# Ledger of designs, part 150: VHH binders against p49116

Target 1, 238 residues: p49116
Amino acid sequence: EGPLLSDTHVTFKLTMPSPMPEYLNVHYICESASRLLFLSMHWARSIPAFQALGQDCNTSLVRACWNELFTLGLAQCAQVMSLSTILAAIVNHLQNSIQEDKLSGDRIKQVMEHIWKLQEFCNSMAKLDIDGYEYAYLKAIVLFSPDHPGLTSTSQIEKFQEKAQMELQDYVQKTYSEDTYRLARILVRLPALRLMSSNITEELFFTGLIGNVSIDSIIPYILKMETAEYNGQITGAS

## First folded at step 12 (VHH)

Design d17 (framework vhh_ozoralizumab_d1)
Fold by ESMFold2-Fast, scan of step 12:
Structure d17 (fold): chain B 238 residues (1-238), chain A 119 residues (1-119)
Amino acid sequence: as target 1 above (238 residues)
Amino acid sequence: EVQLVESGGGLVQPGGSLRLSCAASGFRFEDYGMYWVRQAPGKGLEWVSSISWDSSYTLYPDSVKGRFTISRDNAKNTLYLQMNSLRPEDTAVYYCATEFYEYGGSDYRGQGTLVTVSS
């Protein structure tokens, strides 16, 4: 069936809303995060192997892994997004909420721990200097995860995951031939993605969604309808 | 054997239009996304457009958005590229592909068709 991923699948270019406001607000953060989510789902839809699984399986896979894909996207696009600035603004809002006695201390601790885990993940990926090809294959590995409950076609999903792992290994071996343990260092980062709560990700980044809908509920619609809205956004490796 | 055969290229004046076709065989065309890529003289490959298996997803770079339209006919195993408002910088050999070639993979790219935009 040829390679799992091609040059078009390595290109992952986020276009940020412009201009950036002087003071970050829920609308700007939500718009930025929504663009990244839509870019991530557009990316998944462009993979022939993903398309070959069929629409029902595609929806189930993305529902199961969107938070992992989104978090990898945050790490990959951290500089473009000024993610550190966004997280700092969220922290300031939480600190003000504590001072105003508007949120419980336990909830604030949960959210702060999530932010810490996210920062640690993004910092670890930056320190490893993960390149575009490595990000593309890591996203493919998490996308084609056969171990989520309720999935159909698990044997085919597993084959695609193994293909992603094999192509990543081949790429790393040839590109970073002097670093024998690079692949292992990269792969041990993946379990951390499952420690991050999708509910807390929604609260932090998607509070501005119209109608207070869950990401889970909109995934089928994004997979079907995004083309006109984000046409061209995954292009342009500079 | 996978075969992709492009046609429809030719000489056209700036502002003109051309429609490219790609006849596919040897694989389940209806199950895979398809791509157009081009290579201008002396330059590298440039991605031009993508379309999903069911035509629900199409993607264009800013350089061709609004001017080019990708489409497919799964019953005929044929991919199309409608090119309008052609510019001299669109001069290139145009290839259709199942996968845009990258390290470690097979390339389902065809032989190409030449498009020349010149007076």
Scores: ipSAE 0.000, ipTM 0.111, lowest interface PAE 16.4, mean pLDDT 81

Design d18 (framework vhh_ozoralizumab_d1)
Fold by ESMFold2-Fast, scan of step 12:
Structure d18 (fold): chain B 238 residues (1-238), chain A 119 residues (1-119)
Amino acid sequence: as target 1 above (238 residues)
Amino acid sequence: EVQLVESGGGLVQPGGSLRLSCAASGFRFEDYGMYWVRQAPGKGLEWVSSISWDSSYTLYPDSVKGRFTISRDNAKNTLYLQMNSLRPEDTAVYYCATEFYSEYPFDYRGQGTLVTVSS
């Protein structure tokens, strides 16, 4: 049987572009976000249960949940990224755009609402002091979501999600034994991830990435690249 | 930390020349386009010149075309602006800037160097 996740899946180390510019710009934000996205996809590909579902199912799952994984990654890596500084710079830029009449007020309102939702989510996770094991299992729960349209093997995906939930419960009960409501407080944060627009995430964090190509379009290629690199490290192929 | 440090500004008479330098550090200078922008007293930012990462493309507005020359030395991480036939209307703080594929050019600038053209 074995556990769904091993200790290797708890390690999630984002390497930021060096150095952070004095004045934040679109390129630095895009490169930082791209590194986080690639790290998140590599993390997913390293899960044996995920690999066992096969390439087509893997692609469909990541296409459906990349924004949720990315947002969890932003929360987990908020300090490393100086995310609050990035978001403050974006807010300042948007407010200046309103005064200069460069963008429509309706569009700016949608983007501002997204930023406020993202800030609230990251603040709630920080307030709960979510640890690396908890983040790994929360990511597994959103990855193995059986309710996305068009998925095959939905019963198997559901079983992996249930296994992730069970292993998270076991971990929290053992590690935070005196906090009987901790698991409930953590799990009620997850629905907020589905209120986050993937289109707005793309506009905020992936401006300039591969021209006009969407994240959804590049996912199969990123997963193929990660698979080849991962297999090379395991087998020692030349 | 990304740093852009301008130098070479000063007081000159109309018709005079100055050479500005910008020392860049903290990023792969050789991979990015570079810009000179200026801000005259009481006015907004004005784009002055652009150069591609490999120096194959340089661009100037009509206000400085034929008088100013932008260049770069990727081995030294340094950007230059040769300013000839200076006019009183060239009086401004000059900023070195880089554009990391930004939708809003000149988002990143140094601290600037003052150029005053007066008799």
Scores: ipSAE 0.000, ipTM 0.073, lowest interface PAE 21.9, mean pLDDT 81

Design d19 (framework vhh_ozoralizumab_d1)
Fold by ESMFold2-Fast, scan of step 12:
Formats: sequence, C-alpha cells, structure tokens
Structure d19 (fold): chain B 238 residues (1-238), chain A 119 residues (1-119)
Amino acid sequence: as target 1 above (238 residues)
Amino acid sequence: EVQLVESGGGLVQPGGSLRLSCAASGFRFEDYGMYWVRQAPGKGLEWVSSISWDSSYTLYPDSVKGRFTISRDNAKNTLYLQMNSLRPEDTAVYYCATEFYGDYAFDYRGQGTLVTVSS
C-alpha cells in the first residue's frame, strides 16, 4: 500500500471568525473552537485508511480521541487563534468568579489546573518548533490508537498506528538529520494529551454552542457531513 | 435521497468468477468510503471488503483475501467487487453500503444481488 498520509493531509488551515471583537466573548471563543473541531474531523475523515476501517470503527476512534486531536490543533493553530489571549480572558473570568463567590474553589482549581496543563503542552510544542508534517503524523498516531475500550478491528488500527510512527521517523531522520534525539523528544509529549479532561475542554471552549449535549453525541453527525458542509462549518461561510 | 443499487449476481460453479456492481446516487460518492457486505442463508451480515474514497486503501477479511478485489469508478459513481475462485460458502446476498447511508458501516440498505455458487 502507499503512504498513510499524502501532502494534502499536511495542510491544516484554520480560518478565524472575522472581525475579531474588541472584547472577547463566549460566542467568539465557541465559534473559533467549533471551526477547529470541524477542521479536525474533516482532516480525519479525509484519510483513506480511516475511511477504510468503516463507519462503526472510525466513529468509535474519533469519539475516543477527539480531545487529543483538538488539543493538538490548539497547539498547531495557537498563533492564528491568539490562544494565549483566549486563555487569559478565561482566567480573568474565573478569577472574577472567585472574587464574587459564584463558583466553588475546588471547581475553579480543577479548571485552572487544566488551563495550566494546556499552556504547558502548547509551550512545549512551540519550543520544539513542531512542523506541519510532524503535526499531521502526531494526529495520525493519536487517531489510530488501538487501546481504547470497545474498539473493533484493533489489529488493523495498530498496523495503521505503526505505519504512522514509521513514516514520522523517516521524515524526521531525513529533515532533521543532525538532531538524533528529536523524534524521542516529540513522542514523549503525547502521553500528556490523555491527562486532559474532555469534559473540561467542553466547558472551556464549547459552552456557548452545545448547551446540554456532549461533543461525543454530535461526532457521528459531523463525520457524515458532505465536504461542502465541512468547509462551510470551518469557515463560517454558509 | 441516497440510493444504492447492486447488480451482477448469478449462479456460478465452484472456481468461477463474477463481478458485482453498485450504482450510487443522491450523495457525493467521491467523498465517502464504500463497503461490500453479505448475508448467507440463515446467517447474519458479514463484512466482505472496504475501499477508501480515493482507492488508496482496501481491506479484506481472511475468508476472501487473495480471491476478491474491491474497486471504484468515481466518475461513474460505481463500486465493484471482482470475485474469483468462488466457493460454495460464498453463496449469499451481497449488499453495498456507505458511511453516509447506514447507521453502521456493515448495515445493509440496498436490495442486494444474489450470488449462488453450486455445482
């Protein structure tokens, strides 16, 4: 078989809502996050190996890993999103909630710890200067994770993950030939993604859109969208 | 308005060959993975083959690997299954399916086409 990813799968361009408001608000943050989520789902669906696994299996994979894919997307698109500004606005809101005694200290602590973990992850990726090819293969490695409960076709998923790891190794060795340990430094960042709570990610980035429904519940619908609908969602132009 | 219409089934002797076709309409065929599934008399649905939107990836269970070949023509919105070295145990109604149409990748929605392998 050919390579797992083509050059078209390296392209990952987020179009932000325009114009940016003078004061950040929930609607702007949620629309920005929604565009990134839909871009991430469309990216996954466009991978031929992913489609070949079948709807049951590929839906289960995305339901299990959407938070990891979304977090990698946040890191990759941090500059385009002005993510640091968004996170600062969220922190200010949380600090004001403590001052006004509206939320419990324990809840605020959990959310703040999540924000700190997210900042640390994005900072580590920025310091490593991860390129577009590396991001594409890291996303493929987390997407084709055979170890999630309830999956079928786990041997085939494992083979696709191994193929992603092998192609990443080949790329890094050829492109960064002088940096013998670069691949190891990149791969040890991945376990941190599984420490991030999908429920807290939903609360921080999707509160204005999903209300009482979960991202998990809408994933099958997103995966069934036509290409034009995906493009409309990620640009907000439909 | 998704429509899938299978054809090409028939009666063949063991060791024979058949080519099945599935004509798709009502959706952007070129954007979706496609699947063949079958149901033998008195049995449940069994996955037969999968193909990605661009034909770069195909999957087969061990029961048909090396004998069956899945392919597609995106310009004609048509899916194919070339079946060689047919065995009596391949006797089944064959259905095509897509990610868009079914609740499950292996849930049949079309009328199917009957393949009978008998001496």
Scores: ipSAE 0.000, ipTM 0.253, lowest interface PAE 14.7, mean pLDDT 81

Design d2 (framework vhh_ozoralizumab_d1)
Fold by ESMFold2-Fast, scan of step 12:
Structure d2 (fold): chain B 238 residues (1-238), chain A 119 residues (1-119)
Amino acid sequence: as target 1 above (238 residues)
Amino acid sequence: EVQLVESGGGLVQPGGSLRLSCAASGFRFEDYGMYWVRQAPGKGLEWVSSISWDSSYTLYPDSVKGRFTISRDNAKNTLYLQMNSLRPEDTAVYYCATEFYDYSPLDYRGQGTLVTVSS
């Protein structure tokens, strides 16, 4: 059997809403974030190993790791999204909250700390100059995490994660042969992703999409829509 | 330059009606949610109504719900507020506003239009 990821899985092209508004607003941010989330889920579904686990396991994995995949996607697509501009706009809005609209000081602090952690993560990835192959394998390591509660097929998931780690190691050693510690520097960034609050990510990027529900609740519907579109293409119906 | 120009204010008797208009320019009006706020003499700003960019969502506080209707015409870059069953408590300067994340809420508001409800 071949490698876990093919060249098609390295390609990760985010198409931004057009046109970009003159001034940022919640609608543009939400639409941009939703496109990145959908792209990330489509990317995961396209992996043969992922499909082999079955629909129930696929849904459980994506529900468990969507925030980690999304955050990696933000880092990878930071320039295309003008993420620093989006985050600066959100920070300005939070700091300038008026009497009628203001959050509690504790909530503002919590959200600001999340933004600073996100900025730190993205800056770290940028400084390391993470390439498309490295991002693809980091996303695969995150996706095939066997340690989430309630998962079935955990032994098979663990084997796919190990395969992702091995293929990342091989790639880094061959491509960056003179940087002996590059792989270690990359991998130590991953634990920070699990400390990022999915609730705060939802508030910052998805309020316009989800309202009072959660991303977890809509994941099965997003996965279903993409599968239906893919099947239509295969049968030549579209 | 972002400009919001309100009109339609005036003196009306209690129980009367007024229609306010806001002409927007300098930004892509169709991309932004819009809202009306008011400031009564000696009081702070009070939110009056909100409308989404595509008109699919409108919101009102209990103080005006059922009496006021917000609407927009994206082809004309114009926001409207239909005010019915006006009360003396509705006396205020009414401002058209939009929220840009790069700015404080109400940072881009017009000069306002005065509504006086009195006998």
Scores: ipSAE 0.000, ipTM 0.135, lowest interface PAE 16.0, mean pLDDT 80

Design d20 (framework vhh_ozoralizumab_d1)
Fold by ESMFold2-Fast, scan of step 12:
Structure d20 (fold): chain B 238 residues (1-238), chain A 119 residues (1-119)
Amino acid sequence: as target 1 above (238 residues)
Amino acid sequence: EVQLVESGGGLVQPGGSLRLSCAASGFRFEDYGMYWVRQAPGKGLEWVSSISWDSSYTLYPDSVKGRFTISRDNAKNTLYLQMNSLRPEDTAVYYCATEFYSDWYFDYRGQGTLVTVSS
């Protein structure tokens, strides 16, 4: 029995579409988000413990937590995505709409609150200077969540989550020995991920690219994707 | 891919009427508020009307209030603007827009539909 994650699972490198357009548009945002989603799912699939749970369990886990994994990925890759630029522009537009038109105020408020929660989460992670090892273990804790409805093999999933928590604790205690409360400060950030609507995330980042197909519907196909297909997605090459 | 396709514009005499349509695709139309905006030659964009997702709320600036009526058909993914008592100053390209902010702004960079009010 070895560690839950190896050094290969710490590496998380998003390859962005090139070049960034002069004006941000739906296609660029959706392409970038899809690459991050594919990278996140390929990352999960590469974990031996995850593979050992079997295909049906793997699909159920990713369906339950893709929004949490994606949000952690947004935080980790925020600079390479220029996420702050995208979100700031959307926020500015929404604020002007609320002040001037007040049309569909409930919908605008919901989306605004979601964007604020996302910005706050990403800013808190940046302020804490979360490193690659910490991100890898936080993603593992989220992935191996035994408390989602409808899951089977929950005892095994719980064991893997506990292993992720123990390995994160060992890493933080050794690497940040002078910061006694760092682990607690990091872990209290995780519940906020479940307050973010997967429907609003899908609408903001995946609209127009998936069409009528939900992310929930495509997850099994992405998890089965061959290396050539995966490489095509992350590099934008056919 | 979010698309908004406007139609129904044309040449009309002062005091006449036109009905504009906007066919929406690429998003859940029934979940979003919709807007009409216009741009007269050599001028900036002007907000014309707003409607909530369920049609329970509509808004108009004083310049068109009582003359224009915004409506929608969620089953057909279509937005409408009924324009009555048209004036020469209503001459503009009319754009359909949504709360969906694909390109940092309402998607009013579409083709638009030209309305010309002249004698």
Scores: ipSAE 0.000, ipTM 0.099, lowest interface PAE 18.6, mean pLDDT 79

Design d21 (framework vhh_ozoralizumab_d1)
Fold by ESMFold2-Fast, scan of step 12:
Structure d21 (fold): chain B 238 residues (1-238), chain A 119 residues (1-119)
Amino acid sequence: as target 1 above (238 residues)
Amino acid sequence: EVQLVESGGGLVQPGGSLRLSCAASGFRFEDYGMYWVRQAPGKGLEWVSSISWDSSYTLYPDSVKGRFTISRDNAKNTLYLQMNSLRPEDTAVYYCATEFWSGYPEDYRGQGTLVTVSS
């Protein structure tokens, strides 16, 4: 019965495609986002508790929470990704699309609201100066969510989530002992992740995946990838 | 002013081959991904292939994978589509487009070139 996460699981290093193009395009954004998604799923797979739940349960959990993991990853890696630059480019293009009547006003409004919520979330995490340990435990809390429909092993998932919450509390109380409200400030940010649409995240960051391919449909295959194959994908190699 | 000019379409028999070209101007071609889309008579737009700015990454739907090959020459600002083993269902107007971020690949595309596969 050791800790849920070890120091190994705190390390989360995103390698960006290089160089960044002079003008942002669908391919660069999609490749950058795919690298972050693949890193997030590789991180989840490395957790012994996650592996112990079995392949079918693992697939169902990641399919249910990939958007929350991805959004936490965007916040954690915002500087490395130059996320503000990416979002500004998307916003500028959406405003031009309104003028040319290429997208419905309702759709553009939904996408703009999503971008604003994402910016607010990332800014709040930056202001709180969330560290690597805190990000690791927040990701574990969203990963081990027992309340998604169709899950098996819900009792065990709930125990792992409670363990993540307890270990986060212990860490925060020891590391930030004089900030008695820090844990509460961090935890009240999590419900906002559930309000962000995975469909809008797919449209913003994964438009390079064309055809009848959703993130949900490819997750089982990514989780099955061998380490060499996974490393090839996150570096853009075949 | 972004301009894309497609060429190379024509009439070909089933099992035949055609090579399409797209001449690009008005933007830094070497900085953008490019793709081909097509529109068959009476149908909507269908994505055919994509290529990264540096040619390191290409994508194909199952309908053309193994038959079509996308390539580019950044020195000539030209995109190509090599089409082999053509089928009657490949009959369409083929458009060249850039992967400029829009959420919609069709935001920048050319005038098109007609490909007719007739038995």
Scores: ipSAE 0.000, ipTM 0.155, lowest interface PAE 13.4, mean pLDDT 80

Design d22 (framework vhh_ozoralizumab_d1)
Fold by ESMFold2-Fast, scan of step 12:
Structure d22 (fold): chain B 238 residues (1-238), chain A 119 residues (1-119)
Amino acid sequence: as target 1 above (238 residues)
Amino acid sequence: EVQLVESGGGLVQPGGSLRLSCAASGFRFEDYGMYWVRQAPGKGLEWVSSISWDSSYTLYPDSVKGRFTISRDNAKNTLYLQMNSLRPEDTAVYYCATEFWDSYGLDYRGQGTLVTVSS
């Protein structure tokens, strides 16, 4: 079968909308997030093992895990995106909304908790200095999750997840040979992704893209895009 | 215009072999996973095999594993299915599909090629 991922799958280059506005706005944030989402889906579709599972399985897997893939992408591309600046702007907007009585206190609390969880996740990944190979395999582990409801071919999905885990272990043992517990520190970060609300992610990052529909509703259309269409979305040239 | 054209079906005795071909056109064949699916008389559509764009991954259900081999020639835009040790239950119309289209639906299928396994 060969390895699950090749060097091509380690490359993950986000092209940001340019220029960055002086004052952040919803359009810039949505366009930036959309580019990352399309890059993440194109990345998944480029994996030979993923393609081999078939369209129905591919759609179900991405619908189930897009928020986890997106969050890993946010962490990986945090510097390119100036994510801390984006999150600070969102926090300022929420604090002003409390003062202006525009949003319920319960909703603001939910959104603030989500932002704090996201910041903590990104900070933990930065502190661990996760490299491109490690991010690729973490995304593969998340993508090939056999435990989502309604999945078929779960035994094959589990085998691909185990293969991702084994290849990550081999990489970490060879590259970070002096750090015996690095793999464990990396893997224990993954459960936090399941606690992140996809609905709140949609509200924060995708209101301009999805309108009144959910991201998982548009996933089948995104996965059917030709390579040129993906490139257009990733670079903003479409 | 995107097209998939299947060929190679026919009548064969149990234990025999057939090689199916699918000629693809109108899209970048080398960028997409490809699939064989079949529909037996009076039955639903059944997935038969999958192959990644670069041939590094192939998948088979238990019903055909060890007997069928999927392969592709990206230079010729052609998908193949080598079928060995054929059984009467393999009798079906075989369809070529890609992940760009509905791999399990009939809307994005070619005309198919009939394989009949009987004495």
Scores: ipSAE 0.005, ipTM 0.359, lowest interface PAE 11.9, mean pLDDT 83

Design d23 (framework vhh_ozoralizumab_d1)
Fold by ESMFold2-Fast, scan of step 12:
Structure d23 (fold): chain B 238 residues (1-238), chain A 119 residues (1-119)
Amino acid sequence: as target 1 above (238 residues)
Amino acid sequence: EVQLVESGGGLVQPGGSLRLSCAASGFRFEDYGMYWVRQAPGKGLEWVSSISWDSSYTLYPDSVKGRFTISRDNAKNTLYLQMNSLRPEDTAVYYCATEFLSYGPEDYRGQGTLVTVSS
């Protein structure tokens, strides 16, 4: 059997909306996040192992893990997105909402805790200097998770996850041969992704989509999107 | 698409009771605090009650405390307001609301249900 991922799957290039506005707004944040989400889903659908599972299984897997894939994408593309600037703008909005009594204290606390967890995750990945190959395999490990409720073909999904883990191990041992504990440090970061609320991610980055369409509702359509349609979405050429 | 649909309003005599329901769809109901607000004819919006996502915390203003009870069924995506010892001043359109983080133009209130307390 060939490798789970090819060099084309390691390449992950986010094209940001241009020009960047003088003052950050919800529209720019949502457009940027949507491009990352579309890139992440297009990345997943391009994997031959993923295609082999069939359309229903593909939809179920992405619905279960889109928040984990998106968060890994945020960490990987943090520099390109100026993620720290986006999060600062959201925090400023929350501080103003507290002053105007627009949100409950419980909701503000949940959202602030989510932002803190997201910042800590991105900082930990940056400190580990996670490379593009490592990101590709971490995304594959979370994509091919056999433990989500309601999944079919769980034995095949588990085989692909194991293959992703083995190929990541081989890469890290070869590329970072002097760092005996690097793989362990990388893998212990993954459980934090499951503790982050997909609902809060949706509100922080996809506020316009919640009002019009939910992430859950658009996933099947993105996965069926032809390459030309996908390119139109990420380049704004449609 | 977020939808909140209120029901259970109607005409009731002073001292009577009504139970309002709000059917929620299009979001993870179990993750959000929920509110009831009301608007009497010719008046502004008045907060009526709040409940946390897990029902561990409920809050009432003095005007309804001891008479109204807020509850939720997360399995059914439904919010309730049990209204006892109703008074003419409780006459209003009652709206279900959620505390979605919105820094956009979205308004996540339902269409409302009319409660009329009169003899």
Scores: ipSAE 0.016, ipTM 0.402, lowest interface PAE 6.2, mean pLDDT 85

Design d24 (framework vhh_ozoralizumab_d1)
Fold by ESMFold2-Fast, scan of step 12:
Structure d24 (fold): chain B 238 residues (1-238), chain A 119 residues (1-119)
Amino acid sequence: as target 1 above (238 residues)
Amino acid sequence: EVQLVESGGGLVQPGGSLRLSCAASGFRFEDYGMYWVRQAPGKGLEWVSSISWDSSYTLYPDSVKGRFTISRDNAKNTLYLQMNSLRPEDTAVYYCATEFHSYGPEDYRGQGTLVTVSS
């Protein structure tokens, strides 16, 4: 019986495409976002508790929460990504689309509202100075959400979420002992993640993907490759 | 200006093999993911394979898995697709694209290379 996450699960290092172009384009934005998505999927599949749920449950969980994991990753890696610069480039592109009447007013409003909510979320996390351990446990709480439609093993998923919540509480109390309300301030940020549209996230960050490929469609392939590599390491020990 | 030039297509018998190449210029090839997509006569675009900038991630749909292998040579700015055990249904124009080049599939920069699998 050990903790839900080890120190290896706290490490979350994004390697950016290099160099950043003088003028941001869909190539750079989508490659950066894809790297963050792959890193997030790799992080999830490396958790022993996650692996214990089985491949079908793992796929369903990640399909349900990839946007929440991705958004937490954007907040955590905002400085490395120069996220503010990326969002400014996206806004500039949208303003050009408004001038050309290429998008409906309702759609433009939805997209701009999403960008505003994303900026507010990232700013709130930065103001709270969320550390690597806190991000890891917040991602675990999001990942082990038992309340998504169509899930099996919901009792076990709920137990893993409760374990994540308990370990986060223990960490915050020990590390930030004089800040009695820090945990509450952190946890009240999480509901905002579920209000953000995964479809709008795809349009903003993954527009460069071609061949009618959706994030939902590629998730099983990413998890299958990573799971096979991970299992090879375990079975190849002898 | 981004340029992608495909080559290596041709007529081949069922069960045969072909190696496609894509010469990239106008961008830092080593920093971007790459795609192969195809369009059969009278059909839409179909994703064939993807490779990350460092070759650590490769993706295939079930229709080509085990038969096709994507690879890249960053020193030569070249993308490859090794196609084995070719079938008549693999007949298509094959296009090279960066994952992130355009806002839609119709904006492929490559002219494509025709692969015809027929007796």
Scores: ipSAE 0.006, ipTM 0.171, lowest interface PAE 15.9, mean pLDDT 80

Design d25 (framework vhh_ozoralizumab_d1)
Fold by ESMFold2-Fast, scan of step 12:
Structure d25 (fold): chain B 238 residues (1-238), chain A 119 residues (1-119)
Amino acid sequence: as target 1 above (238 residues)
Amino acid sequence: EVQLVESGGGLVQPGGSLRLSCAASGFRFEDYGMYWVRQAPGKGLEWVSSISWDSSYTLYPDSVKGRFTISRDNAKNTLYLQMNSLRPEDTAVYYCATEFFDSGYEDYRGQGTLVTVSS
């Protein structure tokens, strides 16, 4: 067997809705986030090792880690998304909700803490200047996590995670040979992803979904889409 | 509508060989991983082998590793399982399956082909 990831899996290109509105709204934020989510799911489905695990395992893995994959995608695509502008608009909306007594102070505090953690994560990744290869392998390490509750085939998942870790190590040692501790600095960032609530991510980025549908409930359907349907979702083309 | 049709099963002596085929239709075969599962008389379903969409990854449990080989022909929408050094414990109905999420549904698994390893 060859490498876990090919050059095709390193390419991660987000196409944003155009034009960006003068004033950000829920629909624009939701469409942007949905495109990133679909791109992330398509990326995972295209990995040969992932496909080989079988559909029950694949769906369970993605349901368990979609928030971690999405957050890594936000960090990787922060500039393309103008993420700082989106987060500022969300903060402004939350401040207006406080003034109008629409949300409890405790809830707003939880949401603001989540936004702060997200900003800190994205800033740390930017400061490390994580490249496309490194992001691809970090996403693979997160995807092949054997320690989520309810998973089957954990031994095989663990082997794929170890393969991802080994290939990341080989890449970093070869490409950044002068920086002995780069890999350690990168890997220590990953535990922060598990401290972020998927429910709060859903509230911040997916409030525009019809019928308040949960991301967990749509994951199986996204994974079954044909390539043309994925392309339609991520580019906005018919 | 997704359809999977298995063939190639039969009666074979211990140590013999069989090649199973699965003809797929109703979906883009080249975009999905595929797997073989089997059910022995009075037993539950057992995973036999998996193959990625591009054939770059194949997986086997220890019970068949080295004896069975999974392969696919995307141009023909066909999945294969080459079974060598067959043992009585390989006796089962063999099913072709896709990696669709609804793995418990009938339309994502074929009707099966019976393999009997006996004298």
Scores: ipSAE 0.043, ipTM 0.529, lowest interface PAE 6.8, mean pLDDT 83

